# Ledger of designs, part 75: VH-VL binders against Large ribosomal subunit protein uL10m (mRpL10)

Target 1, 224 residues: Large ribosomal subunit protein uL10m (mRpL10), of Drosophila melanogaster (Fruit fly) (q9vpl3)
Amino acid sequence: RGKINIQRPKAPHYERARVVAVTQPKYPELPKAKSCFKTRAERTQQQQENPYNEIIAREVRNWLDHSRLVAFFHLSSITADDIFRVRVQLHKQNLHLKSYGSKIIEQAVKNTRYEAIVPLFHSNHCIVFSPDPEKTAALLRIVRRVPQMVLLGGIVEETMLSRNQLVAYAQMPGLHAVQAQLVQTLSQAPGHLIQQLQAHQNSFVQVLDVHAKNQMNEETPKST
Short names: E, the ipSAE of ESMFold2; O, the ipSAE of OpenDDE; V2, 0.75 times the mean of E and O plus 0.25 times the DockQ between their complexes.

## First folded at step 5 (VH-VL)

Design y71 (from q55 with heavy chain R59E; framework fv_anetumab; at its last look DockQ between E and O 0.04; V2 from the best seeds 0.00; counts 0 for: pae E 11.6 > 2, placed apart)
Fold by OpenDDE, look of step 6:
Structure y71 (fold): chain C 224 residues (1-224), chain A 119 residues (1-119), chain B 111 residues (1-111)
Amino acid sequence: as target 1 above (224 residues)
Amino acid sequence: QVELVQSGAEVKKPGESLKISCKGSGYSFTDYWIGWVRQAPGKGLEWMGIIYPGDSDTEYSPSFQGQVTISADKSISTAYLQWSSLKASDTAMYYCARLDYWGSWEDYWGQGTLVTVSS
Amino acid sequence: DIALTQPASVSGSPGQSITISCTGTSSDVGGYNYVSWYQQHPGKAPKLMIYDVSNRPSGVSNRFSGSKSGNTASLTISGLQAEDEADYYCSSYDSSSTPYVFGGGTKLTVL
């Protein structure tokens, strides 16, 4: 199997493919974590009997507590290979794709501020976590190219957002850019105020000067 | 602030080897793709290849596959473009640039390295 | 190979509006809203002017705008200024090629 190319999934030209096949070292395929993306039925069955549910629930809580960006997706028919590719792509952006059973999620968020997310997990789902809320745009761009992933909503900076709100958030300029703009605007404000004040003063002085000149002209009696 | 600084201009003869560099600063070097773009004199922009410094994943344009080698040293936040044997046709300006996660060229470019290959 | 077609040159007078086109196929420009525009002055690195068809990065003048119709993306520069004289390149995503490929470039002359 050729080198996993997450950027160019298409098969290379036959000549290139031949050269690559001959020149590339054969590495063992890394496990694609197929177990993480089991069907709902499979996950539900395993969750009923797994003593590790508490451990996994704790993991979920940890992710939620340490993430500033959390996005919830519905998964349509998707292969393990496709999931792996997406995971790698996301990981390179410090986005962490995870999948948990609904029961585990329920257990994890029970009596917490995250309890409201439980209704989102009625089908096959995955969650993307990130410590960086600025990665929202990157996340959405990646997911747009993965039709099997449907955005349901998310949490940004401890705020629940709808799909549309997440999209809107992603379109906003970065915090630093906004801050820079604010600083620039604030730095210009005093100058503008000074100019306005000076303009009014100058106008006032001009009016007074005209008035004074007119008064002086009226006081000069034409000595007939 | 994100900055890419490239090595200086090079004057070489055909057949010589060359390695030019692009050093990134102001961001996590391992988290973004770096790409190389060729611009022959009076010609347009041509992407040559890209590398992800975090794992050294590398992709080449079909036109440049086997013609150049792209590498990175993450310890010093530097990407490299190298030729084993230069040709006169390699005379061009070479730019490095940061890419987003999906392969879009961002607004972070090196200042360019002029490579002149003449007999 | 994906080819984005641009006019070789465009010209305009100061204060006018000009448009540069970038024509691709349904697999690139027509298929995605991932078109970027770069400005390049002589001897300088390209500068990103538009991304995702119509978005301006911070610091880019509002005189620059982008649009797309069918398989053709367009860069419009309003209120043309002498400083706008440069080469302009479009770039687009294609499902068969990553990173974004560049168009052939357009030389803008301000008369």
Scores: ipSAE 0.008, ipTM 0.515, lowest interface PAE 8.6, mean pLDDT 83
Fold by ESMFold2-Fast, scan of step 5:
Structure y71 (fold): chain C 224 residues (1-224), chain A 119 residues (1-119), chain B 111 residues (1-111)
Amino acid sequence: as target 1 above (224 residues)
Amino acid sequence: QVELVQSGAEVKKPGESLKISCKGSGYSFTDYWIGWVRQAPGKGLEWMGIIYPGDSDTEYSPSFQGQVTISADKSISTAYLQWSSLKASDTAMYYCARLDYWGSWEDYWGQGTLVTVSS
Amino acid sequence: DIALTQPASVSGSPGQSITISCTGTSSDVGGYNYVSWYQQHPGKAPKLMIYDVSNRPSGVSNRFSGSKSGNTASLTISGLQAEDEADYYCSSYDSSSTPYVFGGGTKLTVL
């Protein structure tokens, strides 16, 4: 309850080291680094399913299914107050910061198209979800000012994007603006420079059109 | 083109009310915070408070809490700073700035509104 | 409200380098990388020179640089020029009482 005085090292440091050394061995058995056989306890534990993990895994699947923007971050040490403030700023942009254990993420994405993300979560991590992919620019603006969060990559409109691809996507005008620009340009006879600009825009629009057609095809077979 | 345009200079007497404005253009007004900064004659800069126009969330510097009201009208992309009763000590240049919650990262400031309060 | 500590004045000659310090606490300068520096000429609005400790906005000369060590942030101006004569303010995010706090300001004189 009092403040620990770290500025005044005392003779008890030696006695403290002795006490720690004596009390360290708590268990009668020393665990092996590697074992040819799993213990009975370890095998019994693996046979038991954790119902709480499955509930949280379903939550993760629901976020993935209902989000058109998912961004993955490495998360360095950050205070609870600071992460709360980041969460509030993200929430104002319809961006939802979530953190889940690696085992839960693996359980959530197993046998899904998202299974490829599992290797990203071997260390401290967090995920940002949004139903609005046009908020990618706002997301990166906010996160750029949080050095404890390092962008690893993401998923936009069901397409896996690297860090650099997600940054490039954020610099594009919104989807409606891209469509409007394409329509305006197509309503006039294009020059050579305009044709070159349209080629890049048409490639992006074609990717989005294929994605929309794929979603339509996925929904039409659901006639059962 | 991003621009913040503030209302014109004001000359008032102590006890009068005043509302000055800061109009944003060239960006999504509801997606950025707007901060207000005071500079008394010959003195330094002081943060007064900030507002997020999207939900009217406001935070005030302790020195200005209860002394002024910050508000915004998203339909006309305009933020406001208001006094119910002016004092001679309110004589200052007032600036608005577009920023993120953690401060400015781009140089978008209003031109300033000079408020003079004298009898 | 407690302001960040800056020297009241600094001076230098053309071509010289000068440094302006900005000292706070662990709840502002020491705890976060949200330190900005502003240049203000008489009768003008402040101009952002540095943000997030060491980043320069587009159009700001590379003669201006920022750094931080512990609770103290520093603005360094190299190759000092007559037009650098101005008031300089630091600003930081503050987690304890207000989202932002300014320093008291430093008057730079080019001799």
Scores: ipSAE 0.667, ipTM 0.857, lowest interface PAE 1.2, mean pLDDT 79
Fold by ESMFold2, look of step 6:
Structure y71 (fold): chain C 224 residues (1-224), chain A 119 residues (1-119), chain B 111 residues (1-111)
Amino acid sequence: as target 1 above (224 residues)
Amino acid sequence: QVELVQSGAEVKKPGESLKISCKGSGYSFTDYWIGWVRQAPGKGLEWMGIIYPGDSDTEYSPSFQGQVTISADKSISTAYLQWSSLKASDTAMYYCARLDYWGSWEDYWGQGTLVTVSS
Amino acid sequence: DIALTQPASVSGSPGQSITISCTGTSSDVGGYNYVSWYQQHPGKAPKLMIYDVSNRPSGVSNRFSGSKSGNTASLTISGLQAEDEADYYCSSYDSSSTPYVFGGGTKLTVL
């Protein structure tokens, strides 16, 4: 109940597109200055979509906050059977395929370091989330056979990576050894790191606190 | 130090079953696809199928679908190729090969297992 | 029928340069950059010489190079040596036939 399917977010916008087309002869100075032609029903539907959008945006934030690997794809036309097969294959590797509207993505990442990803979502797209950054190569192996999914870039360990950088990351031998090198590098500047962690931790808590207040009437957990 | 060691040569009769093995060492066995390639006497290479030992995801060439079984036992880092009923046309050299991390090409090959099926 | 076409044989003299072709379609060689080349000496397992069209693995001589144009990939061996006498196979990802296809092989003879 109330689960988001990839196709569900698109349906609410059809109501607003059902406006009668007006025949328009050449060279008329007959402006239609009534920019507010919305009926009471259309206005009510738009208001209802805003609360729905914030619930979904919160879901996106939760995925972003709990995923050490995030990958963004352009999605061409694909059958329901094919996308289901891909979703099952990805799920076997703890890789979670999701799709969200660009408006929801914009709302989710507003005033965060991830705001730069919004242009990626102007076209048809999908996102893969995982807590396991070592699964990047498994992700790329699976989608290699899915030409409808074109890699745009990703986020690994809270760092934005281009397509080429993400592919290079996946090729690195011994992800554990790479992680150990990262820890050693971060330890060389502990004062700066501590300040950055405190700032991010405070902003993360503030984001969760806002979302917790929005969730006060729900049984869904704030975070996992 | 990547090494693929295959089981020894086999001489069989038509209708017999057979399971040949390929043991991988010197790398993380579950992180790479293993492929099987056939080479009939005097002929070229034929791809038979691949397996991802991490979850046993298996793909067969259309020519070999239903003719052989590919499996793996990740606890002993070993992949297998099985026939339930050998045919004389199964006489060939069989190679296992590790595919690269993306499953796109075979970067390490086993020494081969010669299977001879004759009456 | 095999999916990738190679000449049955090529020959060259020591020190010369030779090229082996591998022709496919837009569903494999033409559509993707996942072409590889394998060298096989008699009685030995194949050895990877070129991957991703033009990349050499560590330990492969720079006398071997790869390229493609349209639906045809090429392996070029410069400074031909007697030890290069072997069978050569191309391989490609094929979106219409999963997951891979081999060429028929080319016997290289060093005169």
Scores: ipSAE 0.006, ipTM 0.459, lowest interface PAE 11.6, mean pLDDT 75
ESMFold2 (binder alone), look of step 6: mean pLDDT 89; pTM 0.901

Design y72 (from q55 with heavy chain D31E; framework fv_anetumab)
Fold by ESMFold2-Fast, scan of step 5:
Structure y72 (fold): chain C 224 residues (1-224), chain A 119 residues (1-119), chain B 111 residues (1-111)
Amino acid sequence: as target 1 above (224 residues)
Amino acid sequence: QVELVQSGAEVKKPGESLKISCKGSGYSFTEYWIGWVRQAPGKGLEWMGIIYPGDSDTRYSPSFQGQVTISADKSISTAYLQWSSLKASDTAMYYCARLDYWGSWEDYWGQGTLVTVSS
Amino acid sequence: DIALTQPASVSGSPGQSITISCTGTSSDVGGYNYVSWYQQHPGKAPKLMIYDVSNRPSGVSNRFSGSKSGNTASLTISGLQAEDEADYYCSSYDSSSTPYVFGGGTKLTVL
């Protein structure tokens, strides 16, 4: 979502290489024979850094910075057509469904107050952003019809809320002062919030295992 | 608290224009779809179309595309169903209803508007 | 022209259970879990009895239940009562040409 500006200063790779050479500690040179026998796995590990991930991470930080409502969901198996219809209904309420890799989210929230949310994204997930926290009720009405999306928790007015706290917020009267007061009284320390969110996620994983087992039973046809 | 109030019965001649209304109250008018349903005398229910007043996104059933116009005025929380030229076959009861996301209806229907077209 | 298929009529005695079927295609009933059932008494607007195949709105008796198998949805009314005598319509999301389509309707008679 951020702008990309192209500039023509000195070659960036050359400047970066020069800086790294000056600041990096001197290491002994490896024997040529050992260097020539590096495996593909070792070569892949050396190219592990992806500069493109920083651009996407910056986009995620921009969404977090400009959104007064952020909701986190576990996402189970869902068709492209179904998720598209969810996006359309959400968009009508100024709610924006985004999906990012766990590594990108980790990079985006590193050294921020929201770093504690990283464990929530170890499985399949998606995030809904909105500049309008009054749309929390609309969000939950829409998601109620999408069993593949399980609410884990969220951030409202820069305050981290558990699933139950976010549901309570959605049921509040539309008065800004009353809503702000509720957010303050419902807020918790990040450690306690993460424990609550992980408990909910673990419960859903158990439900998912039951569905996976039922799907496997369907793959073993019986007499009809 | 949620109410949909429709305009009164109409008696028209073929070729005349008509616009009937459905006024919503007790909810956020721009956040819910409104659908129009037709029921000819002694016949079943037929979907005519739906509108989302927040952005005027309107979708018609193929049988009614080009035959009627659905619109909404969010400043007065009112949806409309309009004919440019009525036919005798347009004689029917017309209902408006508030629907939830995915098109599932909540129990909020207007009382109906009877339209009679005869020469 | 093409609507969801319902039987024209069904009948039962007080205390019995009856089932009304609603058959469509893979582009409507078979493809989606967005099936609703409506009850209409003479001279009244329709009332929602079931939504999303099997969910019941607040205030609707638990004697009403819904299910779906393949291209056929079913409304079951248990413990039939005289006030259940009405016309019943199914409706489904339709991906092919309209947002929604109704069934032809079923007249329930309580004998």
Scores: ipSAE 0.039, ipTM 0.523, lowest interface PAE 6.3, mean pLDDT 77

Design y73 (from q55 with light chain N55D; framework fv_anetumab)
Fold by ESMFold2-Fast, scan of step 5:
Structure y73 (fold): chain C 224 residues (1-224), chain A 119 residues (1-119), chain B 111 residues (1-111)
Amino acid sequence: as target 1 above (224 residues)
Amino acid sequence: QVELVQSGAEVKKPGESLKISCKGSGYSFTDYWIGWVRQAPGKGLEWMGIIYPGDSDTRYSPSFQGQVTISADKSISTAYLQWSSLKASDTAMYYCARLDYWGSWEDYWGQGTLVTVSS
Amino acid sequence: DIALTQPASVSGSPGQSITISCTGTSSDVGGYNYVSWYQQHPGKAPKLMIYDVSDRPSGVSNRFSGSKSGNTASLTISGLQAEDEADYYCSSYDSSSTPYVFGGGTKLTVL
């Protein structure tokens, strides 16, 4: 307080010092630039998480769409060296071992006919993809030495198969075996070719009939 | 059905080169490992190395790394074992064998190639 | 070198059982279930008798059986026959330096 009017000649100097003091504590930090920078950092972090998940989900969908063989496995504790050896052996047979997070798999198969596989991935898991379904037998032989990988089921020619169905599929002869048998019959007497082809076809029909009857004789879900 | 046929016996002098062969038939040659196993006279089996013909992945025993070359020609389903310079100590029976997918055990064996190196 | 220890010889009489041991370490026999056994008659190539510790290939007699306890794998031949007289070799996956190693071999004599 005091009599400011008496010190008028010095008042301008004190008032100027006061104005400078007021502007110094309010040094203009670039709050708009800092706010904008923080917003960009936050936005970048959110975009990294969401686009990454969608890109990987699209990759999984592409694997599913382009693979004629997909096998699902539960994966127990296994060392990095051991899983790498498994991956290398599978790759030699055009079998591709992939691991994806459960949420990414869910996003990939949502609204597709494969949505039913989601429950298989609640625990540690891996998937093997191949364009060649005839490699199913090779896959099962390789995995036989990997007790940490337990077959859950798969997809062959876009049809979902249980573990037992996939094992049965692996035991079926491939197209090349059928072609080899045909070539062998062609090297025999011509009159026997039709007879041998009909016998083979009848045997196949009989096997399907026996298989169907065995399935019918098994306990069916009671709907009555 | 599955058969491995090896080249015939060889008699060589020290310092000479040699290449022996093993031809596979009755299976997909590029889907299995081929291994080479040595047996010196009156001694046990010792593995030399293995090759996967589909991608030419080759692995050698430390004792034979740099002493021999293993190769394969998948167009004729044939694997090879080669020496640039033979020694008297190379006198042995050499077996080729088909291995499982892991390259760990031999399910089918060739008849063997006897290599004798003497002056 | 030979990483797995086998007895140099074992003998038995027809109809008896014999066991051949194969001892390694935790980096081979003890650490993995990847043990194989081979039979070799004089002047012939070896023949696979047992793989993956206890599995038999098609065509191998059930008189041959395999087992493992700790660092030691065993091949047991029951109902011993004269044609069983041969050299027997064990083999195991080895994590330390090689994909697999052989044992020194055991000569089985049928008296």
Scores: ipSAE 0.274, ipTM 0.618, lowest interface PAE 2.9, mean pLDDT 77

Design y74 (from q55 with heavy chain E106F; framework fv_anetumab)
Fold by ESMFold2-Fast, scan of step 5:
Structure y74 (fold): chain C 224 residues (1-224), chain A 119 residues (1-119), chain B 111 residues (1-111)
Amino acid sequence: as target 1 above (224 residues)
Amino acid sequence: QVELVQSGAEVKKPGESLKISCKGSGYSFTDYWIGWVRQAPGKGLEWMGIIYPGDSDTRYSPSFQGQVTISADKSISTAYLQWSSLKASDTAMYYCARLDYWGSWFDYWGQGTLVTVSS
Amino acid sequence: DIALTQPASVSGSPGQSITISCTGTSSDVGGYNYVSWYQQHPGKAPKLMIYDVSNRPSGVSNRFSGSKSGNTASLTISGLQAEDEADYYCSSYDSSSTPYVFGGGTKLTVL
């Protein structure tokens, strides 16, 4: 008996998705509510006017405004205990793990330079915030031990970086002038942020596919 | 370079108290977990517990919870393993070892402290 | 299961290859890629030989390699040398009870 081991997050047990077998319904389902059309615009506007969403969106904007390092992750199946352990480990490095719904993220970044990140959050996700960009290397070392978290990209010193660019930034943590120059150089390479994010999303889908296949198929041990 | 230096061998009688030490150097002492590993004569390695010196967060193996106390003094980069009342069954080699930054494997080991408890 | 299962002993001749197994459950060896291997010579502290299943620290010979299949991790030593004669311990993260668990150890004899 003792404290939870924060440095060693609990591994999720191998568990098959307990999906209830469902077959296509033979009879049409017409809930009374569907007999009254609501346009896409009306549904979108109702969500925008939700007071709860606006309160949380303000929190997200506050985190974005006060963080010089923001990292975006896809989050695979992970237990509450495991994510808690990761959060505490990150907190020791002044790295703050947060999760928000995609509509809240969209509302928070609407009309900002960061609006392009919205597509990254259509799937299960989490974000790590820090006021200290020098912690990028520490962040990546911690996340390396959490296979459920897949790095998608980030923002450093208000500059959007792809996964590979953020990793490159992490390799030079010691000198601010060199780091600032690296960020500027990396962000200017191909010229189009949206194109970079689209390519990154395609890579993300491929990484998820590889990860799923690796979980099903074990590597054959080499024995000489 | 990273080094862990442990205190010297101890010979004690049952019922006596004991505190052994492990001094870390060559790295940021407060940023790494330090663990204690026991090896009884002719037996294998047994993990006893770990401490994070930055906040004194301590985790014990269920087999050693309540049997020993692990502590650290970050001002002198030293971790400690302590018994309030030794038993003959405590006779063993005790290793301190640094866990890597992830807390997942023991990357550097101290030379060991032999504790002999006899009447 | 609390302890990881290793053979008590294994032997080989100089120049040969041997493999030491380390068997656990889905909550330790099978659940994560957090397996490490330690070499211990008589009277000395253990030395890290392999971490994260297959990675070698700097200074460890490439004759040592690690792998994992299901609930069993393996340490393979190729080109056996007399100085490889030692006790070898596997260790893994354990999600069910203790955060760390060691194997019982394997004595390697080079004949």
Scores: ipSAE 0.006, ipTM 0.443, lowest interface PAE 11.7, mean pLDDT 76

Design y8 (from q35 with heavy chain I50W; framework fv_anetumab)
Fold by ESMFold2-Fast, scan of step 5:
Structure y8 (fold): chain C 224 residues (1-224), chain A 119 residues (1-119), chain B 111 residues (1-111)
Amino acid sequence: as target 1 above (224 residues)
Amino acid sequence: QVELVQSGAEVKKPGESLKISCKGSGYSFTDYWIGWVRQAPGKGLEWMGWIYPGDSDTRYSPSFQGQVTISADKSISTAYLQWSSLKASDTAMYYCARSFYDWTELDYWGQGTLVTVSS
Amino acid sequence: DIALTQPASVSGSPGQSITISCTGTSSDVGGYNYVSWYQQHPGKAPKLMIYDVSNRPSGVSNRFSGSKSGNTASLTISGLQAEDEADYYCSSYDSSSTPYVFGGGTKLTVL
C-alpha cells in the first residue's frame, strides 16, 4: 500500500471546492458527496446524536428500498480528492457512493431482510447504490482501478450475492440471463449465501495479500 | 475494433476561427472520456482537456482554459476542439484520445490533425 | 501544469537494456500509482505501452516494463530492437491542478 500523509492533511472543504471547479458537473442541485473515511470525532458525534441517527437511517432504508443494485466495499485510507473523483465517475453511470457509520447501518437494517449485512461494516466501508442493475458492469470497471475499494458483495434485485456472483452477474448478456442467475442463486441454501458475504468480510486481510490478487488475475477482462 | 478518426489538416490565418473533429467508432462513445493533446512542432505532448460525451462534462488544463472550447455531439459520436480566434502560436499537431477515467491512461489515439496558422 | 522531468535522449545497441526515468513530485508521480508510458514513432500518433506504473496493455511486448520509487518512475526496455527507436513520454495523474500531466519526452536512439 501507498504511504498516507496524515500529518499534513488537506482541508476537505478547500480541496472539494477546487475539485468541483475542475469537474464542472451539469447537475446544479447535486448534493455534496460523502467521504468514505470517517474521523473518530465524526463517529463519536453520530453516536451521540440519536435523533440525527434515525433520520440518516431512514435515508439509508430509502436508498435500499429504491435501489435494484447495492454493492458493499471495504475502504482503505483514501484522500478527499481521490474519492471525489471516483464518486463523480460513478455518478455519471447513475451509481451513488455513500458512507454511513456502522451504528447507522445496523439501525437502518434492523428487523429487515438485510440485517445479515451488519458484520460487513465493522471496518472502514462504503456502499454504492443504483436503481439500474445493468450498471453492475460499469461499477466493477470503475472500481477495478481503485485499489482502496475492495468489493465484499452486494444485493441485486433484492437478492444477496457474493463478490464472485456479482462479477458473474456483470458479465451476463441481458435480462433473460439475469433471471436465470437469480433462479440459480436462490436454489442455494440461504445460509450459504450469507456465509459467503461474511467470509469475504472476515478474511479481507488475507485476501488483500494473496487471494484477492489471484482472483483479480482470474477475473479481469484483460486476462489472456 | 476501436477507432478514433480526426478531421483533415487545416491552414489558417491569425484571427480566423476553426473547429476540428474526432469521431469514435467500435465502442460505446458515451462511456468514455475524450481527451485533447497538443504537440507543437518538434516539442512534446501537452494535455489540453477532457470531455465526457454522455453529459458534456468538460475539464480544461489551466493553460488552455478560455483559449479553446471542447464539445461533443453524442448522436454522431464526435468530439470537437474549437478556437474563436487563432494565433500563430496555435500551430501544432492536435490528437484526440480515449480514456475510461479522467485520471488514468489514454488507451486509443486518433491519427492527429495538423493545424498551421501563418500570415 | 507542472511538467514531469525526463532525460532528453537515451541510446543503446540491439540486445541491450535501457532505462528512461520520469521524475515528478508528491502531487503526481510520488503520490499516485497512475503512471503511463507512451511510444511515438516519427509522424505517428502515440501508443500506450505501460499504464498504472507497471501494467502492459494486450499486444505490448514483455520487453517493456515499468517501475516506480518515490517521485521517480522508470520505463525499462530489454532486448533492444531497431523498432524501439522512438520518442517516449511518461504521464501521471496530477492532484495540484488538472488530472493529467506529461513528461518532456525522451528520444531513444538504437545504434
Scores: ipSAE 0.282, ipTM 0.624, lowest interface PAE 3.6, mean pLDDT 79

